# Ledger of designs, part 28: VH-VL binders against Uncharacterized protein ycf23 (ycf23)

Target 1, 265 residues: Uncharacterized protein ycf23 (ycf23), of Porphyra purpurea (Red seaweed) (Ulva purpurea) (p51373)
Amino acid sequence: MTISSKISSDFDKQSALKVITGLNNFNIPQIKQMALASEIAKVTYLDIVADTDIIKEVESVSKIPICVSAVKSKELLKCQKTGVNILEIGNYDCFYEQGRLFHSEEIKLISKETRNLLPHATLCVTLPHILKIEEQVKLASDLQRIGIDMIQTEGKSTSISKTDHLSGMIQKSASTFSSTYTVSSKIRLPIISASGISSLTSPIAFLYGASGIGIGSNIRRLQDIGSMVIYIYEVQAAISSNHNIQQNINHSIQSSKISHQLIPY
Key: E = the ipSAE of ESMFold2; O = the ipSAE of OpenDDE; V2 = 0.75 times the mean of E and O plus 0.25 times the DockQ between their complexes.

## First folded at step 11 (VH-VL; framework fv_ecleralimab)

Design t3 (from q6 with heavy chain A108Y; at its last look DockQ between E and O 0.82; V2 from the best seeds 0.77)
Fold by OpenDDE, look of step 11:
Structure t3 (fold): chain C 265 residues (1-265), chain A 122 residues (1-122), chain B 107 residues (1-107)
Amino acid sequence: as target 1 above (265 residues)
Amino acid sequence: EVQLVESGGGLVKPGGSLRLSCAASGFTFSEAWMHWVRQAPGKGLEWVGHIKSKEDGGTTDYAAPVKGRFTISRDDSKNTLYLQMNSLKTEDTAVYYCATYDESGYWYMDVWGQGTLVTVSS
Amino acid sequence: SYELTQPLSVSVALGQTARITCSGDNIGSYNVQWYQQKPGQAPVLVIYYDSDRPSGIPERFSGSNSGNTATLTISRAQAGDEADYYCQVWDSDTYVVFGGGTKLTVL
């Protein structure tokens, strides 16, 4: 399936911004705030849990493209019928806290099943950070063969259910950048970098080969729509200001040898 | 009509070997993941192992109790699934079922044979 | 290894609703299947993907799955529903996992 022209355009411009509400977020008032903020800030698309009621609520306040996330093909199928723009297998962060891990084999099977059920849907799949970089590359390649349309990378979290510190955000970002860089060099699919992304780190993701970025944890901590909009504006401004920066990052990546194994958990 | 028919069961002594067969019909066998499931007398269902389709690599996986002793194989040209059981133990006594999903599913088994009884006894 | 826990037995009066539970850590993130097995017979799939019914399975059979518990619900229980019921998931480490089974008695 072809990605919509609007989303593709943002990918090409390396300005695509995804707002992630959370796979385990069923707080409708908060989701609606995030949706409205996203609408105002004109982000590329909004990611919400695969729930038809939540989709309706979001649609009532925003016309922004919608991505739904789940780990079951059946849940995605249900949402696809509502006309959402992207179906994503992933955003596994909430499951890590619960001790539920998704390995390559299971992800491949879910992906294959979903593609078979939805041959014309736009599909995104998250690569788990629990996988070695080599394993992520292999998985990404397999997913490309399956017919997945885009990939999302994630970083390793250093703590569970704790406030994110700057150091933690940098570490998490470093992990997702390593994944983004390595995977983007091996596959042709657009890549969304989604972990540890902020106004500080957002430009870096694109330098490492990202087609877009995802923000979620920080915006979910904000209490009002105005603050959310301002935060998004800050991220967008950062991206814009760094569009023309050309850097050779090969030496840095090779020297750092960063991977999920090297980041404390 | 989709059908699975097991054969090869019987009485064997501990340490012995036995080969079970499962004849498939009514569906595209070569595209299906095939499973063996056993049930000891008066006990619950226990997964034995599976063999993936050729498209998915044709690899096998086994439950811990049978790993290293049992081998699953398939002959797609004959629409037949096999279970080679070596070094049999008394606790291997069970009705053995072959099972599959008659489409391209991976998660469950909607087609079952009637099973074949394997008795391991001295 | 991943484990599924079922009650050993459940009783239901004729015409009433039976509920059989299957517990597992984060079972809601798995696709849960249910199999019916009558004495001397092979198992029969009655629910797959948490709540879907194969062709030929009565609407009286329904399934749900969330959190740590999946449930098979049999409404308007009939004498013919008396059987053993097994829940099942697919796990990336152990692959196919069955519950211990529940004997349903229709009174």
Scores: ipSAE 0.852, ipTM 0.921, lowest interface PAE 0.6, mean pLDDT 92
Fold by ESMFold2, look of step 11:
Structure t3 (fold): chain C 265 residues (1-265), chain A 122 residues (1-122), chain B 107 residues (1-107)
Amino acid sequence: as target 1 above (265 residues)
Amino acid sequence: EVQLVESGGGLVKPGGSLRLSCAASGFTFSEAWMHWVRQAPGKGLEWVGHIKSKEDGGTTDYAAPVKGRFTISRDDSKNTLYLQMNSLKTEDTAVYYCATYDESGYWYMDVWGQGTLVTVSS
Amino acid sequence: SYELTQPLSVSVALGQTARITCSGDNIGSYNVQWYQQKPGQAPVLVIYYDSDRPSGIPERFSGSNSGNTATLTISRAQAGDEADYYCQVWDSDTYVVFGGGTKLTVL
């Protein structure tokens, strides 16, 4: 129902890019480096764990728009009270290897509770990759009905090729792309593709109907701010090239999805 | 003010059937999810199942030991929850509670009835 | 199926602090409830959402939840706190799950 004016322009242009620090990432020095790199590169927003102390630490070094992520509505509510109004239920990667799964019913309960507690916040929900595609479409439709503003897709976090080459990178991100394609064909919410996105794979997300992408683990592995900025610039260049190709052949099919959802704060 | 009152408990032979009722008052019954929870003598609490509100689909879910034998239903016009128990076994002997919540959220049960005893023995 | 483990019993001296644990894989990602049950009575909710208290529950009842362990803490234990205590979560696959219960004895 409401997409924050701080981020809406990049979604309208189908060029949104967020940097994801991770739901279980409490490494404040690394998070600050990612925030600084994101601000320098003019990333759309930074997605951090829903922790009020970490919010303050990021704000001490950066003015980048902040999204907070959690799997419990109470944690999102605590963070909204500090002034953050871009919120996410999701980023489940850290739980899968530990056997903690999130299925449709639980996500709908968390989402409905969060929307009731936060009627004016920008809310994004991640569709778990463990759901069959048909279940992901059903969940996305239900979330639209609940009043969620944006959907994020994800890929399998444990599916890693033995080789370090292009084939392995595409295999890692394949499920998020198939989810993006199928969901974007059935619902009208903006879609964010995440998991394994790089400069090489980011154009595929937008061709498959994404309005934005999320990048995380590939940045977290980098040792300094300069390397992070270069990585982000490479992704942004790939997005810009894809936008020129789409503009030349009039592939602006998603540009109208959020034009009526702007709310200034 | 919110009240739940179970009834219909009693003695029944193995293989038999019994129907429990839970009369509700003091809240909007039709919007609530309703639960059955049981407790065997000297044992802990065991969730039996729930039924969702109509606006949330009206569907039921059951604990594995009772699937296919127990059926939960509701009558919103009478503010009444039901538990139909078929093919009863001696391990079904328990006090049966109905439970619900009276605040936003679906994760917990803050209102419980006093329970009704079901004894399954020959 | 998701399971919760509680110690069978915990003892506390009158006026001291009791801690009752509830163990489960990634329980910190769940909303944890605690119920008190005295003999012959229905359960009473004492903690919900990990740490929130319903109206009428004294502030000496508190809760925490992180990692693989949730804890109910009862400070300045009173004779009236002697009861069985159950933790509970809602899980996507198992639905409502109770722990096995812990008998709190106040000495």
Scores: ipSAE 0.666, ipTM 0.831, lowest interface PAE 1.7, mean pLDDT 87
ESMFold2 (binder alone), look of step 11: mean pLDDT 93; pTM 0.950

Design t4 (from q6 with light chain V96W; at its last look DockQ between E and O 0.71; V2 from the best seeds 0.73)
Fold by OpenDDE, look of step 11:
Structure t4 (fold): chain C 265 residues (1-265), chain A 122 residues (1-122), chain B 107 residues (1-107)
Amino acid sequence: as target 1 above (265 residues)
Amino acid sequence: EVQLVESGGGLVKPGGSLRLSCAASGFTFSEAWMHWVRQAPGKGLEWVGHIKSKEDGGTTDYAAPVKGRFTISRDDSKNTLYLQMNSLKTEDTAVYYCATYDESGYWAMDVWGQGTLVTVSS
Amino acid sequence: SYELTQPLSVSVALGQTARITCSGDNIGSYNVQWYQQKPGQAPVLVIYYDSDRPSGIPERFSGSNSGNTATLTISRAQAGDEADYYCQVWDSDTYWVFGGGTKLTVL
């Protein structure tokens, strides 16, 4: 299926910004704040849990495109009927904390099932960071064959690392970038880099081959809409100011073999 | 009508071998994942193994108790599923079912044969 | 290995509602299937994908799945519903996993 023109345009401009509210986030007031902030800041789209009630709440405060995330095709199917823009298999962070892991085979099966049920939907699939880089590449290739429209990469979970320092954020983002770089070189699908992304690291993702970035954890920590908007503006400003450094980064990546060294676990 | 028919069951001594067959009809066999499931007398259902479709690689996976002793194969030209059982043990005594999906997806088994009894006894 | 736990037996009065549970860690993130097996017969799929019914299965059969528990609900229980019921999931490590089964008795 074809990605909407608006979203595609942002991908082409390497300015696409996804705000992620969380797969296990059912806090409607917070979600509404994030939605409104996203609307004000004119982000590309908002990602919420696959819940029809939450979709309605978001739609009441924002006209921004909506992505819903789930790990079951049935949950996505229910939401597709509401007219959401993107259906995503993934954002597995909450499951890692619970010891629930998703491997390539299961993701492929869910993806096949979802595509069969929804032949005309825009589908995104998250690549688990628990997979080796080679496994992520293979999975991405398989997903492309299945007919998935875009891929999201993730890094090591902050909950697993239990570090909330700058070093931890850099490490998490580095893992995301390794995945992004390696996968983007092997497939044609747009890639969303999501884990460890902030105003500090957001420009780097695009240099590594990302079509868009996803931010969530830092925004969820903010207490008011104004702060959320400011944060998003900071990320957007960073993206705009740091283009045209890809050559140096590519050389560094190739020389250091960072794609293998920065894999968590 | 989708139908599965098992055959090949019987009495065998411990350490012996037996080959089960499952004849499929009423659906495109070559596109289906096929399963073997067994049930010991008076016990519950136990998955034995599966073989994927050729499209999905045609690979097999097995339950830990039978791994290394049992082999699942298929002949798509004959619409037949096989279970080669070697080094049989008394605990392998069970009714063996072949199963596949029809209306459901990959995770469900909505078509079952009537089963064939394998008895391993000295 | 992933394990599913079912009660050994459940009793229900004729015409009443029976509920059979299947417990597993984060089972709500799995697709749960339910199978009915009567004595001397092969299993019959009665619920798949947590709550979907194959064709031919009465609407009296329903399923739910959340958290750590999946539930098969049989409303307006009939004598013919007396059987063993098995829950099932697919796990990435152990593949297809069955519960131990629950014997439903209709009184």
Scores: ipSAE 0.772, ipTM 0.883, lowest interface PAE 0.8, mean pLDDT 92
Fold by ESMFold2, look of step 11:
Structure t4 (fold): chain C 265 residues (1-265), chain A 122 residues (1-122), chain B 107 residues (1-107)
Amino acid sequence: as target 1 above (265 residues)
Amino acid sequence: EVQLVESGGGLVKPGGSLRLSCAASGFTFSEAWMHWVRQAPGKGLEWVGHIKSKEDGGTTDYAAPVKGRFTISRDDSKNTLYLQMNSLKTEDTAVYYCATYDESGYWAMDVWGQGTLVTVSS
Amino acid sequence: SYELTQPLSVSVALGQTARITCSGDNIGSYNVQWYQQKPGQAPVLVIYYDSDRPSGIPERFSGSNSGNTATLTISRAQAGDEADYYCQVWDSDTYWVFGGGTKLTVL
C-alpha cells in the first residue's frame, strides 16, 4: 500500500492541497485553467473526472500530478492504463441532486474490486456524508482492512446552502470536520477533508487530524488563472500559519523544561 | 472446466419444504460467492439469494419474496451449495439455477448450472 | 427498489446490427451485465462491467452505458444470436436486479 511519491511529501508534512474540478465536469477549457493555476501555485495534485481524453488535455499543458475520480472501478482502471496511479472513489455531489445515493455496502464492493484490479495504485475513498458518523467510522475501518490508502471526508450539501458566502461554507464544512475528527481518532490512514473549505476554515481540518484538504467550487467560479492562483495562495497561507503555530507551541514547551522539573512535587 | 449441477427439484404441495443442492467443480469453491436464481415458466430471471465466501464473512442476502422462507448454506468440504425452501407457495414454481463468477467479479454471474425444476402445486 | 426496463422484443435482419436497450434511473453509475439465454438452456454472460466480454464471447457483442440507458449491440447478427437477452445490475436495496428480458429475432 504505497502512497504515490508524487504527493507523499505534502501528506507527510500535513500540508497537502488538492484542487477538485468535479466528477461531472467535462469542460476542458476550464479544467485546463484550473490545472495551470494549480501548477503555478504548487498545489499537491489535481482531481479530475476519470476520462482519458481529459487526462491527455491536462497533461498537454501541465505537469501537475493527476488524480482521477469515479464511482466505477472500470473507469478508474481505464485511466490507470494511461499512467495515472492516484485514483479516487468518490465526489458524490452530482449524484445526490439526482437521488442516487451511495451506501457502505456498495462502496466496500467497489473498493475491494478496485484494490484487487489495481493492487499497487494509490486509492482514496470518500465517506458519504449521508452516513451517520458511527457508520462512517465503521466504513473507514473496513476500507483500511480492504487496503485503501487514503480517506476523504465530505460535507452535507443538500441540507446546507452551497453559496460561497462565508457562513454557508462554514455550515457545509461542519460535517466534513466532524467526520475528520472522529475518523482520524479510529484509523491510521491519511485523511483529506473536502467541501466548503476556505482560507478561514482550512486550519481546522489539520487540527482535527487531516493530512490534506480539497477545494474546488470556489476556484471553478473564478474566470481567470490569476484569480485562481490568488485564491489558492490564501488557502496555502492559512495552512502555513497552522504549521508555524505548532512550531511555536513546541518551542515554548521546551523552554519551560526547568520549571517543569521543579513542579514534580 | 468450471461446472455446476443442481439437484433435488420436484413436485411439492403448497406449504411444503424442499432442499436443493448444487455440486460444484473445477474452481476453488471456498473462495467463491454462490447464487441461486430462478425462472418461472415463460418468465424472466429472478435473483433468489446468495452466500458469500467465508473469507468475505459467509453472510447471506435474499430477495424480498423469499426472505424468511428460504435459507442458503454451503459446505466447503463437499463443494456443495444448498437452498432450503420452506413454506412453499405456487408462486415459487420455477427452474432454479445455481450460479457463480469466475473472471467477471462479484457483480456478475459467468458460470451457471442447467437448473432443476421445482413445481409447487395442489 | 431498483427496476430495469427492456423492450419485449427486437428484430434484426441477418448480417445487420441489433441494439437492445436497458433503462434505469442513473444506470450509467451502475455496472451493467448482459446475459443471453436460448430456449431450454441456462443463461450465458455476454457482457459485464458495461462493455467487457468474457472469454469466448465474440467481439461483435459490445455494450455501452451512460445516463439512464445501457445498450447491448450485436453486429453482423447471426441466426445463432436469436435468444432472450437480460440486463442486470447490483443495487444496495434490491441486490442482483434483472431486466424483464428482450426476445431477439433474427429474420
Scores: ipSAE 0.706, ipTM 0.847, lowest interface PAE 1.5, mean pLDDT 88
ESMFold2 (binder alone), look of step 11: mean pLDDT 94; pTM 0.951

Design t5 (from q6 with light chain T94S Y95H; at its last look DockQ between E and O 0.82; V2 from the best seeds 0.73)
Fold by OpenDDE, look of step 11:
Structure t5 (fold): chain C 265 residues (1-265), chain A 122 residues (1-122), chain B 107 residues (1-107)
Amino acid sequence: as target 1 above (265 residues)
Amino acid sequence: EVQLVESGGGLVKPGGSLRLSCAASGFTFSEAWMHWVRQAPGKGLEWVGHIKSKEDGGTTDYAAPVKGRFTISRDDSKNTLYLQMNSLKTEDTAVYYCATYDESGYWAMDVWGQGTLVTVSS
Amino acid sequence: SYELTQPLSVSVALGQTARITCSGDNIGSYNVQWYQQKPGQAPVLVIYYDSDRPSGIPERFSGSNSGNTATLTISRAQAGDEADYYCQVWDSDSHVVFGGGTKLTVL
């Protein structure tokens, strides 16, 4: 299905920004704050858990496009009926800590089922970072064949869980960019880079082939709408200032032989 | 009417081989994932394996106890599912069912055959 | 390997509500199916996708799934409901997994 004109425009401009509230976030007051901040900052769309009550709450305070995330097709189906803009299979972050992993076959099956149930919906699927890059590429290709409309990549970190060190964020972002670069070279779908993204790293994602970026963990730590807006502005400003360095990044990647390590084809 | 009918069961000695068949009717067999499930006497249901549709790659997967000994295949032109069982063990004694989905999704098996009994005994 | 745990047996008085549980780590993130099996018969799907009913299954049968527990609920239990019940999921290794089964006795 065709992506909405506004979202597509932001993809084309390499300025698309997704605010992610969390797949396991049912904190309505916080979600509303994030929604309001997103509205004020005019982000591309807001991602929330696939819950019809949460959707209603968000719609009561914001008119920005809404993406809902789930790992079950039937949950997405319920939300689609409310008129949300994007349905996403993924944002698996909350499951990793619980030891719940998603393999390629399961994701493909959920995706196929969801597309069959919702032939006209805009569908996004997250590629698990637990997969090897080759496996991510293959999965992305399969998802493209299934009819998925966009892909989200994840990053991974070797840092201790629940830590907020810069090194961990850089590691996550590096992994995200590697996935983004490799996958974007093999498929035609727009890619959202969503792990380890901040004002520091956000510009790089687009240089590595991302159509948009997703921010979540950092904004969720902020206590008020004003702070959230400022944070989003910082990310947006960073993106705007670095659109013209794509050539240098590509050359660096090629000359460093990183591509051979990431793409052993 | 959607229907599955198993055949080929019988008595076999340990180490022997047996091939089961499942005849399908009433649905587009070639588009369906097919499963084998077995049940030892007085025991619970145990998944044996599945074969995907050709559209989804036609690949197979098996439960650990039968992997390397059992082979699932299909002939879409004959609407038939097969289970080749080699190196049979006494613990393979069970009623074997073929199953697929109909109105449900890929996750469920809402169509079952009546099963065929395989007895492995010396 | 992923495991589903069911009670060995559950008893319910005629006309009362029976609840059969199926426990598994993060089972709420899986689609859970329930099968009914009577002696000498093949299993019959009674619930799929946690809470959906196949055609022909009475509304007395319902399902829920969250956290680490899925539940099959049989309201207004009838003598004909006496059977073995199995829960089932696809695990993260792409294998079908059945619970051990629960024998429901209607008193």
Scores: ipSAE 0.724, ipTM 0.861, lowest interface PAE 0.9, mean pLDDT 92
Fold by ESMFold2, look of step 11:
Structure t5 (fold): chain C 265 residues (1-265), chain A 122 residues (1-122), chain B 107 residues (1-107)
Amino acid sequence: as target 1 above (265 residues)
Amino acid sequence: EVQLVESGGGLVKPGGSLRLSCAASGFTFSEAWMHWVRQAPGKGLEWVGHIKSKEDGGTTDYAAPVKGRFTISRDDSKNTLYLQMNSLKTEDTAVYYCATYDESGYWAMDVWGQGTLVTVSS
Amino acid sequence: SYELTQPLSVSVALGQTARITCSGDNIGSYNVQWYQQKPGQAPVLVIYYDSDRPSGIPERFSGSNSGNTATLTISRAQAGDEADYYCQVWDSDSHVVFGGGTKLTVL
């Protein structure tokens, strides 16, 4: 109920798209490229590290709604004072790489503190993939009671070889889709699926109950704004066609008694 | 004014039991998480455990050396925190403080009692 | 479990700046508190959230936290600053962890 009007329409339409720059990304030129590409393509919002200088740099080139991410309430509060009111506890990737894990009780403490200090902000919390699915569902329920506005899922890869990039993406997307499906069956908050999602696999997130998706690494690897915009358009096209396919599948299920799965494109 | 006052410390033999109390005033006790922290003579601070508010589930958590032997409880009608210590060992000898937060938020402890001494000796 | 390491002692000349460190893996991702304890007294919170001062703590007390090290800084050290200092975090399992303490001596 505290979801910002800047983004709520896309969530209501189950078409929200977030571009994620990452918690350890302080590469100003790249972040500005991603912001400009996101604005050109009419992305729902951009997710950046909670850093007031980076906020200023993004605002210098783009009007796209900004979300800031951190793992500490103090960093979120600092950014809210500049006028940013879409805040996230999550984007744990760089911490996992350093051996720093996040468990349910810590996330609940950070979330409760952030909600108390910022009662009117839009708050999203990522469920750590290190939690078993039953623990993720319990955490999501607790976060809903705390007054969190949105949940993000993330995926896990066990690949340790750099040559296993495609396998890692498949594992991450399957993991986050499983979390999305299970959590969406138990809570009523909007869900954002993230980790390893491509234009081809993005429709699965929405069939499993997501209201939006997050993409990052596939865009970060691109060398120019034009390529970024084209990639985002491909994702948006998949989302749009998914809406039409989902309506047709739901109608068919009511008449056929046999379920169909989404056909990725 | 927020205040915490511990009581119930004393001399006890190994294997014995003792119950500490912490009387609280000046804040809404029922909404606060409460901690026990101890300090052996000449040593540093050691967290013993905490108890959550009823709203947050009323659950307890303990440091490993005391788990299974110590029990934290609260009586919100009397604004009192308790520490039941069973199977006491000589290494449990310490000053025991109760602590909570007031202005700092619950990551910190800005309100402390003066402590009560527990001596476990054979 | 999560470990915090502090030096056993630090000395500072009257009027100069003291720095007390607290080391831990990824401590910069945790909220660090600092407590002052004088002989025979209960601890007193002097810094929370890495760098915030509770009411009544003079501005010459400051804190920082990044990477693997948090630092308590006491500028213009006074004789009354002589005490033991403890850092503290909540670890990832939400247990409270204290550092071993640092005795600050003002010369």
Scores: ipSAE 0.672, ipTM 0.829, lowest interface PAE 1.7, mean pLDDT 89
ESMFold2 (binder alone), look of step 11: mean pLDDT 94; pTM 0.958

